# VHH binders against Probable E3 ubiquitin-protein ligase HECTD4 (HECTD4): the designs that were tried, part 39

Target 1, 370 residues: Probable E3 ubiquitin-protein ligase HECTD4 (HECTD4), of Homo sapiens (Human) (q9y4d8r3627to3996)
Amino acid sequence: SGGDPTYAFNIRFTGEEVHGTSGSFRHFLWQVCKELQSSSLSLLLLCPSSAVNKNKGKYILTPSPITYGEEQLLHFLGQLLGIAIRADVPLPLDLLPSFWKTLVGEPLDPEQDLQEADILTYNYVKKFESINDETELEALCAEIASQHLATESPDSPNKPCCRFTYLTMTGEEVELCSRGRHILVAWENKDIYAAAIRSLRLRELQNVECVTAVRAGLGSIIPLQLLTMLSPLEMELRTCGLPYINLEFLKAHTMYQVGLMETDQHIEFFWGALEMFTQEELCKFIKFACNQERIPFTCPCKDGGPDTAHVPPYPMKIAPPDGTAGSPDSRYIRVETCMFMIKLPQYSSLEIMLEKLRCAIHYREDPLSG
Below, E stands for the ipSAE of ESMFold2; O stands for the ipSAE of OpenDDE; V2 stands for 0.75 times the mean of E and O plus 0.25 times the DockQ between their complexes.

## First folded at step 21 (VHH; framework vhh_8h63_2)

Design n2 (from g3 with Y32N G54R H99T; at its last fold request DockQ between E and O 0.50; V2 from the best seeds 0.00; counts 0 for: pae E 2.3 > 2)
Fold by OpenDDE, fold request of step 22:
Structure n2 (fold): chain B 370 residues (1-370), chain A 119 residues (1-119)
Amino acid sequence: as target 1 above (370 residues)
Amino acid sequence: ELQLVESGGGLVQAGGSLTVSCAASGFTFSSNWMGWSRQAPGKERELVAAISTRGRTYYADTVKGRFTISRDNAKNTLYLQMNSLKPEDTAMYYCAKGTYDIFTGPDYWGQGTQVTVSG
């Protein structure tokens, strides 16, 4: 968009090992990711399928030409991905599978990736590929004309026809070939037309220029050669973690401190309350408690490893509140985000617990609360 | 008890081929990525090849196109086929196990098998 970036900073690493043990650091990464996904930077675009409830909320890199400033931001995005890997901090990014494929160097599937990114275009292309004669083509063109700005054939002013143009993902009409605006789609060239549209979308999804910038940034943090070991999905999970909160998993690995037990009444209220939370609320809870929205994918315990080998700040810890003054029901939930520790008052009911938790996740989010 | 036992090392002429093997025990072999690291005299140990649980592979630039890593989960065995060997490939070759991902690196190594390539 040509605008100045909202973040102007340099990340310097000292030493060989980086850990995401600081709550403020995790919050910082979260904020940066949110800014990068903002419409003001125009670096990311919701995939077209999102508009029709397919892959809702998934982003792709904007396929339009990029400025130098945008290139630097994309480079920075790559660095963030690397930092996520090194520090084991999952990033709150929702990027389409095609992005991850391209990032790890896996070729796009011209059918699957097109369908995932732009189901309308996919269906459009399939219609042209499936027609059996000129009559069907005419009918299809008539249908398209009724939905879109189809032009009339110069040879048949009353006959709707398509031309070798199509809309980019950014909404610009482009020629699919030289002088495409003057070339009518006919029975003889319909397959070329369909193929050209598919090619356009695939080129947009590949987005070589932007991905190159991202990879350059990533490569400044980690050896890119190692990416061959990861599938696109594994890369996504390694950088962005799990997109949902598994409450049972969280509960199973929670540590109780200073004599607290899972069977304590207020602890039961705590878990009961979380069971009532939506995924959005659970994400906010995790954010509140440890300054990240997502759970890291890397967990030794999944493979029978000890709980002590969890990626920091996991596991979650529940401890008594500081001090003993006043009624427990009058106290607020406190957290040490760096340790993923919840200081939980002995609330007297599930209702109060629920209220206090919701209050905490909506009104008391503070990266410095630990 | 976790154990990695390498075998197959030896003396080979430049341009020759050699296959080293690693027998793994004491852990769920199929659940871990495996690799080969080597250490030449006076040099740092380096990961030269790795294979994921799903068969994806990594090769260092120095061995790419010449070495092939493979695994047999049924036999709990890791292999490294080395072709077009060079004197600079001379090193102790170690079988490596990784519990996490490739970025975390190996967490256990075998005792190694010596590979010597004569010029």
Scores: ipSAE 0.796, ipTM 0.937, lowest interface PAE 0.5, mean pLDDT 90
Fold by ESMFold2, fold request of step 22:
Structure n2 (fold): chain B 370 residues (1-370), chain A 119 residues (1-119)
Amino acid sequence: as target 1 above (370 residues)
Amino acid sequence: ELQLVESGGGLVQAGGSLTVSCAASGFTFSSNWMGWSRQAPGKERELVAAISTRGRTYYADTVKGRFTISRDNAKNTLYLQMNSLKPEDTAMYYCAKGTYDIFTGPDYWGQGTQVTVSG
């Protein structure tokens, strides 16, 4: 059972060189990832901590019963992760670290992973774990009960005390034990109550059914045994990159063509302008320049040299514009997105370079135009 | 000039132990994952163990619990400690390295060292 680990040693996999069909394939993957993260599919759920500005915009696998169709979609998600590895195309997926831990088989940390995913539940559990006597428990339960009464929810007018129930991450009230709706939290069972809530959340994060489907899809593309070589973070970086631009890395992986030098004045203006960009502007620049939302964070060359081992889309290439026509300052920046090539006029000042770059990222060209 | 030089092979009786080593030169050792593969007569090469730049390891099921891979970045040396050896462990053992991740496979191999297990 399992994949044969020797297949990686018998066949060297080479990513397809940039060309028309490769660009369409990258666009397809990006569209699929956007649809997988859409609320209409309910496949991915924004983590609850996002509501209090922690891990904002990070997703988990929705912890709900799985249908056959959802199982097939999760299997497909696993295949996409494997394809990202083979094609060196980072996927624009923003998944919580607990997902990556479960994917590579690393155990969840009951403290840190719960806190990252659902800090409100984490804090709630910690309150019960920190109680030293029955008087403190009564005060805590009274505080919780007063918050329910203060809200006066029509849906829950009769919840004056804590019972062995809790809301799932999808908002469903569940019993924490047999007949939990009829069991009050008291001093003698408070630790069982807190542990049951923690267990519920950790089971939702572990999400065995959904992770099994994702791992099955991934395993159809790569041998799962080799995941022991990567940390959860390394797996995330290998499949998804990062949702921000490392300008120092980009600069180190840039080549200058047709006699251009990094020390040329307009090249210095170019980098000076990018240093002034926000991360939002840098991401728009990358989308303008190579039509990708994510670029790789690692490269076999590691130091950005001219080695043939560069990972697409690297290196970025800066070249002079086609021909000689008019004043440089009147021209616009053009790109060949499939080659990550910037055709940069010799602008006369930093201010003009800034203006032209901001214009380019605001009115980006159609990515299929090449 | 890039080189991987294996040593420490030889004849050992079933149930015995042996350590093979690999001296590396001509590349940044600490920036490469390293591994051991083996090829028995008439069979294809198989990966038996690998170790990442950060010390994470992989072992094939046929050797797990019996073999231990390790690296000494100060000496640019890779080791494979083989315990409880079986006749089916008889093979040429090759040192391998890769600059990228394990999924792309090795980019260089050594000449190998023979391990023979009598029994």
Scores: ipSAE 0.483, ipTM 0.840, lowest interface PAE 2.3, mean pLDDT 82
ESMFold2, look of step 21: ipSAE 0.430; ipTM 0.822
ESMFold2 (binder alone), look of step 21: mean pLDDT 87; pTM 0.873
OpenDDE, look of step 21: ipSAE 0.000; ipTM 0.232
ESMFold2, fold request of step 22: ipSAE 0.458, 0.363; ipTM 0.835, 0.797
ESMFold2 (binder alone), fold request of step 22: mean pLDDT 87, 87, 87; pTM 0.869, 0.871, 0.872
OpenDDE, fold request of step 22: ipSAE 0.007, 0.000; ipTM 0.253, 0.236

Design n3 (from g3 with G54R Y100T; at its last look DockQ between E and O 0.10; V2 from the best seeds 0.00; counts 0 for: pae E 2.8 > 2, placed apart)
Fold by ESMFold2, look of step 21:
Structure n3 (fold): chain B 370 residues (1-370), chain A 119 residues (1-119)
Amino acid sequence: as target 1 above (370 residues)
Amino acid sequence: ELQLVESGGGLVQAGGSLTVSCAASGFTFSSYWMGWSRQAPGKERELVAAISTRGRTYYADTVKGRFTISRDNAKNTLYLQMNSLKPEDTAMYYCAKGHTDIFTGPDYWGQGTQVTVSG
């Protein structure tokens, strides 16, 4: 009833065979990516900047010592990236640019990559770097000390000051240098303190052990010889596609089945409704229609014309619903995800079209999942 | 009609320099990664340098630091500057056309140009 279990099994165990129905395969990859970005596996960490709505929803590889099991899961992530490349099916992974930089071997930028990943730490470090005299340092340390309430360390004489320690991205306090718990931040070492925090964060983002495991998995599926020829953005595009849905591009790559014209009123309602969708809703619509949330930005066809060659999943097809019975407004939107085909009733208004589309994407039914 | 025509090969003393070039026609040159492969007698063909559409490069370890690949998209021409040549660099050098996708290997080769390094 449901998709092809043998197909899914082969992907999970071999990583070398990619078979089956495009819609079912895309749905499987979506589920796997969703689980990989879940905190239940602890492989991916939501970047710290997301706490203040910067790069919201973007992940990094969790920067901690890895177990053998975690190494194997990271290897699997690498294989998944390789499978996506070979199958030309974009993955819905939302990874920070620093991940893609480390994957292709591009050095991290100590300003940009820190700011993108952890703007709170970046701002904290900038405060120490911008101090002009010892009075400003004393004021900053007093401000920081006022944020350490009720429970005071027993080794803090009088008032506590900043020490050469910092929290890792996973919340562990670590020494920034040998015996850092016993070294106070003072005017003469404030720049060393700031540099040590930057170095800690950059090492966490570089995450050599985890990236090595991912690259090993990737290398088992595709040749890594030419990886240096890709920019980080090109690697992201090739594995995950665009992080957004270009509605104009989608419209240009949509074909209408016999008896339908793009100027038909319900077709105009359809596009009008999609124009009201947020990017999140558009991603859900694409998932509903063809089992993926990311689709290619470019196509070798010159245009979405009916006689041009298309790259999967394109073109999107609009078709009349099956059968002739009943009022159009009482019918549901149905899809054939393997064909990227929407069987669209002739709804009588934009309001009804919007309602039915939102119901479809909110309570999504995959006709191939039964 | 796709064509890759190499030129610039010849005899060079060890330690010398040579530039080979490849004139491309019959396809949109700027849309494909390009490379240079070499094959010495009794050896497998080896990709020694490659360059992406955006100018990013790959070099085999045996030539890194000595060879420089470049492309001129306005002239549809690929170049390989070879410095500090060694006798083991003696081979037939082939211009290679890749795909738009760098994970797919070369699918077309030129006639080759002979580079011979004596000494």
Scores: ipSAE 0.338, ipTM 0.761, lowest interface PAE 2.8, mean pLDDT 81
Fold by OpenDDE, look of step 21:
Structure n3 (fold): chain B 370 residues (1-370), chain A 119 residues (1-119)
Amino acid sequence: as target 1 above (370 residues)
Amino acid sequence: ELQLVESGGGLVQAGGSLTVSCAASGFTFSSYWMGWSRQAPGKERELVAAISTRGRTYYADTVKGRFTISRDNAKNTLYLQMNSLKPEDTAMYYCAKGHTDIFTGPDYWGQGTQVTVSG
């Protein structure tokens, strides 16, 4: 039983216009999202399959009982989601698809969502579902017992048997039914056992209590009717955008200011340098340039679909640096984050450009430092 | 005086396309969410499409993939491109003005433009 988390402030939005146009505001949202994802708050948990599948680095809501303080934070998370939608500011959140399904009220798929969230448990359940006779069950139980070296149940010294208990996502052993600790898995009840484990994980993924808090927060910002208009994926994209930077997209929509052209030598160096960047570096670059890690996911010119718009501060703008004093190579890259504008010196080589960009994204973490 | 004036409605055959427009005046158009609502005879008015101040679009499931909402802030005009029209799309279409969002309810509607889709 941990103490209630402490947070510095509570933000109340009373229907005021949300101004998401400032770089500082976007940075604030970024910071808050990072804090919410922090292990110190324990609100979010890396999904069990995070390390082994395409959902690497994705989080779920912690499926443990929540304190009042945690509930308030989750409410706040919901508010952030609402703010993101209203202000068109993508949040740097990496939440598993099951979260978004639950948020919009779509039922979880007991196979797909389980597999996606916890492949080990998925496989475990499948093993029990696939056995054909008691002998196979015994063998499976023996195997399981051998892997869990630590808990020799004093009550059954002779045959390694599974019991109607399982580990929660938080690592706690729970009974799958009343007095489950005393119920052995046998041929007659193995399917019930498997179903119970599946049910446990699905319940954890649904996380009704936490999602209710999040929805309440969301509903305080935007009417929940919005959820009826969005698929889970749409909700995710609208709130968080794409988790990667499409450099071609960025380039295609970049505006050049004060007579700069895409064909200028230093501009070519600029793009050449970005092409060398990892996704992580690109994210840092975007953060540096406009105080968010993500850019719009749609383009009217490319997608031709109805849901295509550039979201401010996009598009990116490249402009000459302020002032003319000194060698270009001695100058630093400056940004106006509110406009997503890069003031780019005419660096003399790709190498210098690369160096200067890397310096900018790694050493200039405070967008408010000017 | 705030005004929303819809136009472009008419009779169209099923499977056809139609674009309705809304001319806005009397307020800073670019500062508000906008949307399209429709009301069929005997039914409640429903929001079918919305667009944020920054151009994010939202659609009801019934029109998703068929309708496209867009705005031209320079012209203070809202558009709804309707494709693959169905008889069930027959309704009076209203231009709707929101505020910080449109989901809490529009502040104003236009007089509407009738869209009739024949089977």
Scores: ipSAE 0.045, ipTM 0.482, lowest interface PAE 2.2, mean pLDDT 86
ESMFold2 (binder alone), look of step 21: mean pLDDT 86; pTM 0.866

Design n4 (from g3 with G54R H99S Y100F; at its last look DockQ between E and O 0.15; V2 from the best seeds 0.00; counts 0 for: pae O 6.8 > 2, placed apart)
Fold by OpenDDE, look of step 21:
Structure n4 (fold): chain B 370 residues (1-370), chain A 119 residues (1-119)
Amino acid sequence: as target 1 above (370 residues)
Amino acid sequence: ELQLVESGGGLVQAGGSLTVSCAASGFTFSSYWMGWSRQAPGKERELVAAISTRGRTYYADTVKGRFTISRDNAKNTLYLQMNSLKPEDTAMYYCAKGSFDIFTGPDYWGQGTQVTVSG
C-alpha cells in the first residue's frame, strides 16, 4: 500500500497564450515526461509487443485499478498534454496508437489494435479461432500446457486443458468469466474463450478509468470539443511532434546571425557533421540546443499560408561565439536554449566540428549546469 | 469597435462550392486565431474550422476534406472555402474571433452569413 504522491505545484493558465519560450521550461516538461514514464510511478507500461514490432519502446497506460494519487497524476498527465499543445512544445512521450485513439474517443480496432499492442495474445487468440476440430484443440491445449510448465492444475491430471483464465498485461491471472477457473475450454466454447481474451485485452487498452482522468486533465487546459476535431495521429503529432529529426528541414529553416552564411566553411562542417549523426545523436543535439528532443510536426511555411511564423523556439539560429580569445579549435560550442541559438566557433575541420559536437551532446545533459 | 462582418453566403446546389469571407476590424487580426462556426436551425452552434495565428488549421470531421479555412492578415480577412456542399451544411455561418489561442475558444462572433444548400 504505497502512499499517494504529493504535488508541489498547480499549473494554471489565466487566459493568456502560453509559449514555450524558456529553455528551462522545456527542460522541465522533458523531465516530467521522463518521470511519468519511469517505472517508479507505474502509470505507464511498456506494451507487450514493445520488443517485437515497430512499436518498440511504446507505452500504454497501466491497465490496473488506480489510486487517488495515481488518478491525480494521470490528471496531471492530461494537463501536460494540453500544455504541450498550447505551448507548442512537443513532449517526448512514446505512447501506443491505441492510447491516442481512446483519448480522442475513437473506437479501438479489435484486430489491429490488439495485434499492435500484444502480438502474442493476438496469435494466441487466432490459434483458437483457426482450429477445425476437437483433436486440434486438444493438441493446442497440450502445447500451451507444455509452455506453461509451472501451473499443473491439480484438478485435471490427465488431459492438459485450458481454463477460462488469462494473464492481464500486468501479469495477474484473471477469470474471463464467472468461475472461469473452473470452466474448461472445450470445442463448444472455444470461440467464447477466444472472444473473452480479446475482450480482456481491448478493455485493458481502452483503460477507461485512466483515460478519463487524463481527459479530465486535458479538458482543464483545452476544450474537449476540440478533441473531436482531431484524429488520433493528429493528436499525437500535435502533442509529441515528430519522432525523428528532419535534418533537411532544420537546415532549411536555420537562421544565420552576425553575418554568418550557409556557405561559410565552418558552417558547412557543421551541417556535414550533423549529417553523420544518428537519429539518436540528432535528438541529443536538439536537446542540447533547445532543451527538447523533438521538433514540431508542421511548419506554416510548408502549408503555403501567408503566416510563416515558426513554432518557438524555431528557427534554429547559428551565431558566432562570444569573445575572440584563443584558437577557435580550443573553444566549446555554446547554446542559448531559450532561443535555440548555437554559438559556433570557426572550427578548422569537419573532424574537429564532429568531435566538438559529439562532446557537446554527450557531456552537457543538463542545460542548467552552466 | 471590434467588428466581424461576414459575406459570401447564399443559395447553392448540393455538390457546389461557396466561399465565405469575414472582414475583421477593431483589433489586431494577426494576433488572434480565427474560426468559423455554424448554426443550423434547432441545433447548437458548432465550430467547424479554425486557423491559428501560426496558420495551423483545424476542422470538424463533418467538413474535413471539403472545407478550407485561410486567412489574409494583410487584409484582415478570414476565408472559408466550402466544396462539395451538402444539404446538412445549411446553416448560418459565423466568423469567430479567438481570445488568445485556439484552445481558449472564441470570444466574439459576427452577425453571420446564411448558407443554404439545396438538395
Scores: ipSAE 0.026, ipTM 0.306, lowest interface PAE 6.8, mean pLDDT 85
Fold by ESMFold2, look of step 21:
Structure n4 (fold): chain B 370 residues (1-370), chain A 119 residues (1-119)
Amino acid sequence: as target 1 above (370 residues)
Amino acid sequence: ELQLVESGGGLVQAGGSLTVSCAASGFTFSSYWMGWSRQAPGKERELVAAISTRGRTYYADTVKGRFTISRDNAKNTLYLQMNSLKPEDTAMYYCAKGSFDIFTGPDYWGQGTQVTVSG
């Protein structure tokens, strides 16, 4: 109607004011994401499985009633996800797959998502589901009671027992049913007990109140109806990029400037040195080179379509240094973070390249690119 | 040269069914999301259905449950199966090509095919 069939649709996506994608803006987003994942805010909780080194460092939305201030922070988190999409700046957020499922509206898997979030509770539930007789149930309940010996009441029965209660992910004891504190687990109801614990955990992961706040913030930036076209993984990749650095992908999306060739010896040293880096070192390199911890997963530049373009920050560019004075081996690596450009001296060996790269990831020439 | 050619429109009685199709050429069909938009007389164009490169779908609330979008990447063809048609579905239906970015909307349109639903 307004002269272009997509006009009204595009206004929702492109009506925002021009803003910088400079190194300072990327650093600000990184800092905000680290604060959101800090223990000083009650917004995000390390998933319970992390206590036993499963999904270590992965977060969920804290499954508890929230204050108005926390609701506003969750709304802001949703806005950050939308900004990541519009600005093509991946956020360094480490969230469980269950979060992404709930965000896009995909149902949780009662087996897989429970295992990923809280393997200890999953195993606990499985113990009750797998026992064959009342003797095994009594033995299991005795094992459970022995883990709480210091808090056992002196007037408790000598025989171990379990009641229809369980701890929430935040450590609060709750009843699994009406008057559950007064209902003993017995052979006749053990499967109902196991199912109730499973239901508690799945409700905590669904976290309807918190997810609604995040979706409201996201919806203020992008149209939520389009999320049905994305898998949970695709949404994570579009907002947060890869949680690890894929060197083959990075290498495929690197351009060589001013007559440099991929087969030049110092370029081979460069890639050889990066292959020796740990993932932690690679993340530091990416932050040094373009002021981001994450980089996008995909770049459509080789598809031959009419819209062939590199997705920012790609391509990485390798160029010679600005001057020629002195030995190459005496120089330090310099970068232009806004261009994702590495000014790489012609170092004489792999060992020198590795040394200089490790030096560079601990030294920032100028983090501002604006 | 990029082309989207719609076909299969026509006159259908209310409650009836119709399939429209779109033959695509001049680009790598499988690399882009595709969709169907419609424009009724005096109304703005409306995206009624879309399908990603991996087959995930979007439907407008006004057609959800009645319309089915599909694609055949081997034949470079997009389809819209329309069931339980209502008079308010009367519109020109346009095949739409997306960009790589699902959130920027369609960037190319066909000439359209008319669907008319009589009571």
Scores: ipSAE 0.337, ipTM 0.773, lowest interface PAE 3.3, mean pLDDT 81
ESMFold2 (binder alone), look of step 21: mean pLDDT 89; pTM 0.901

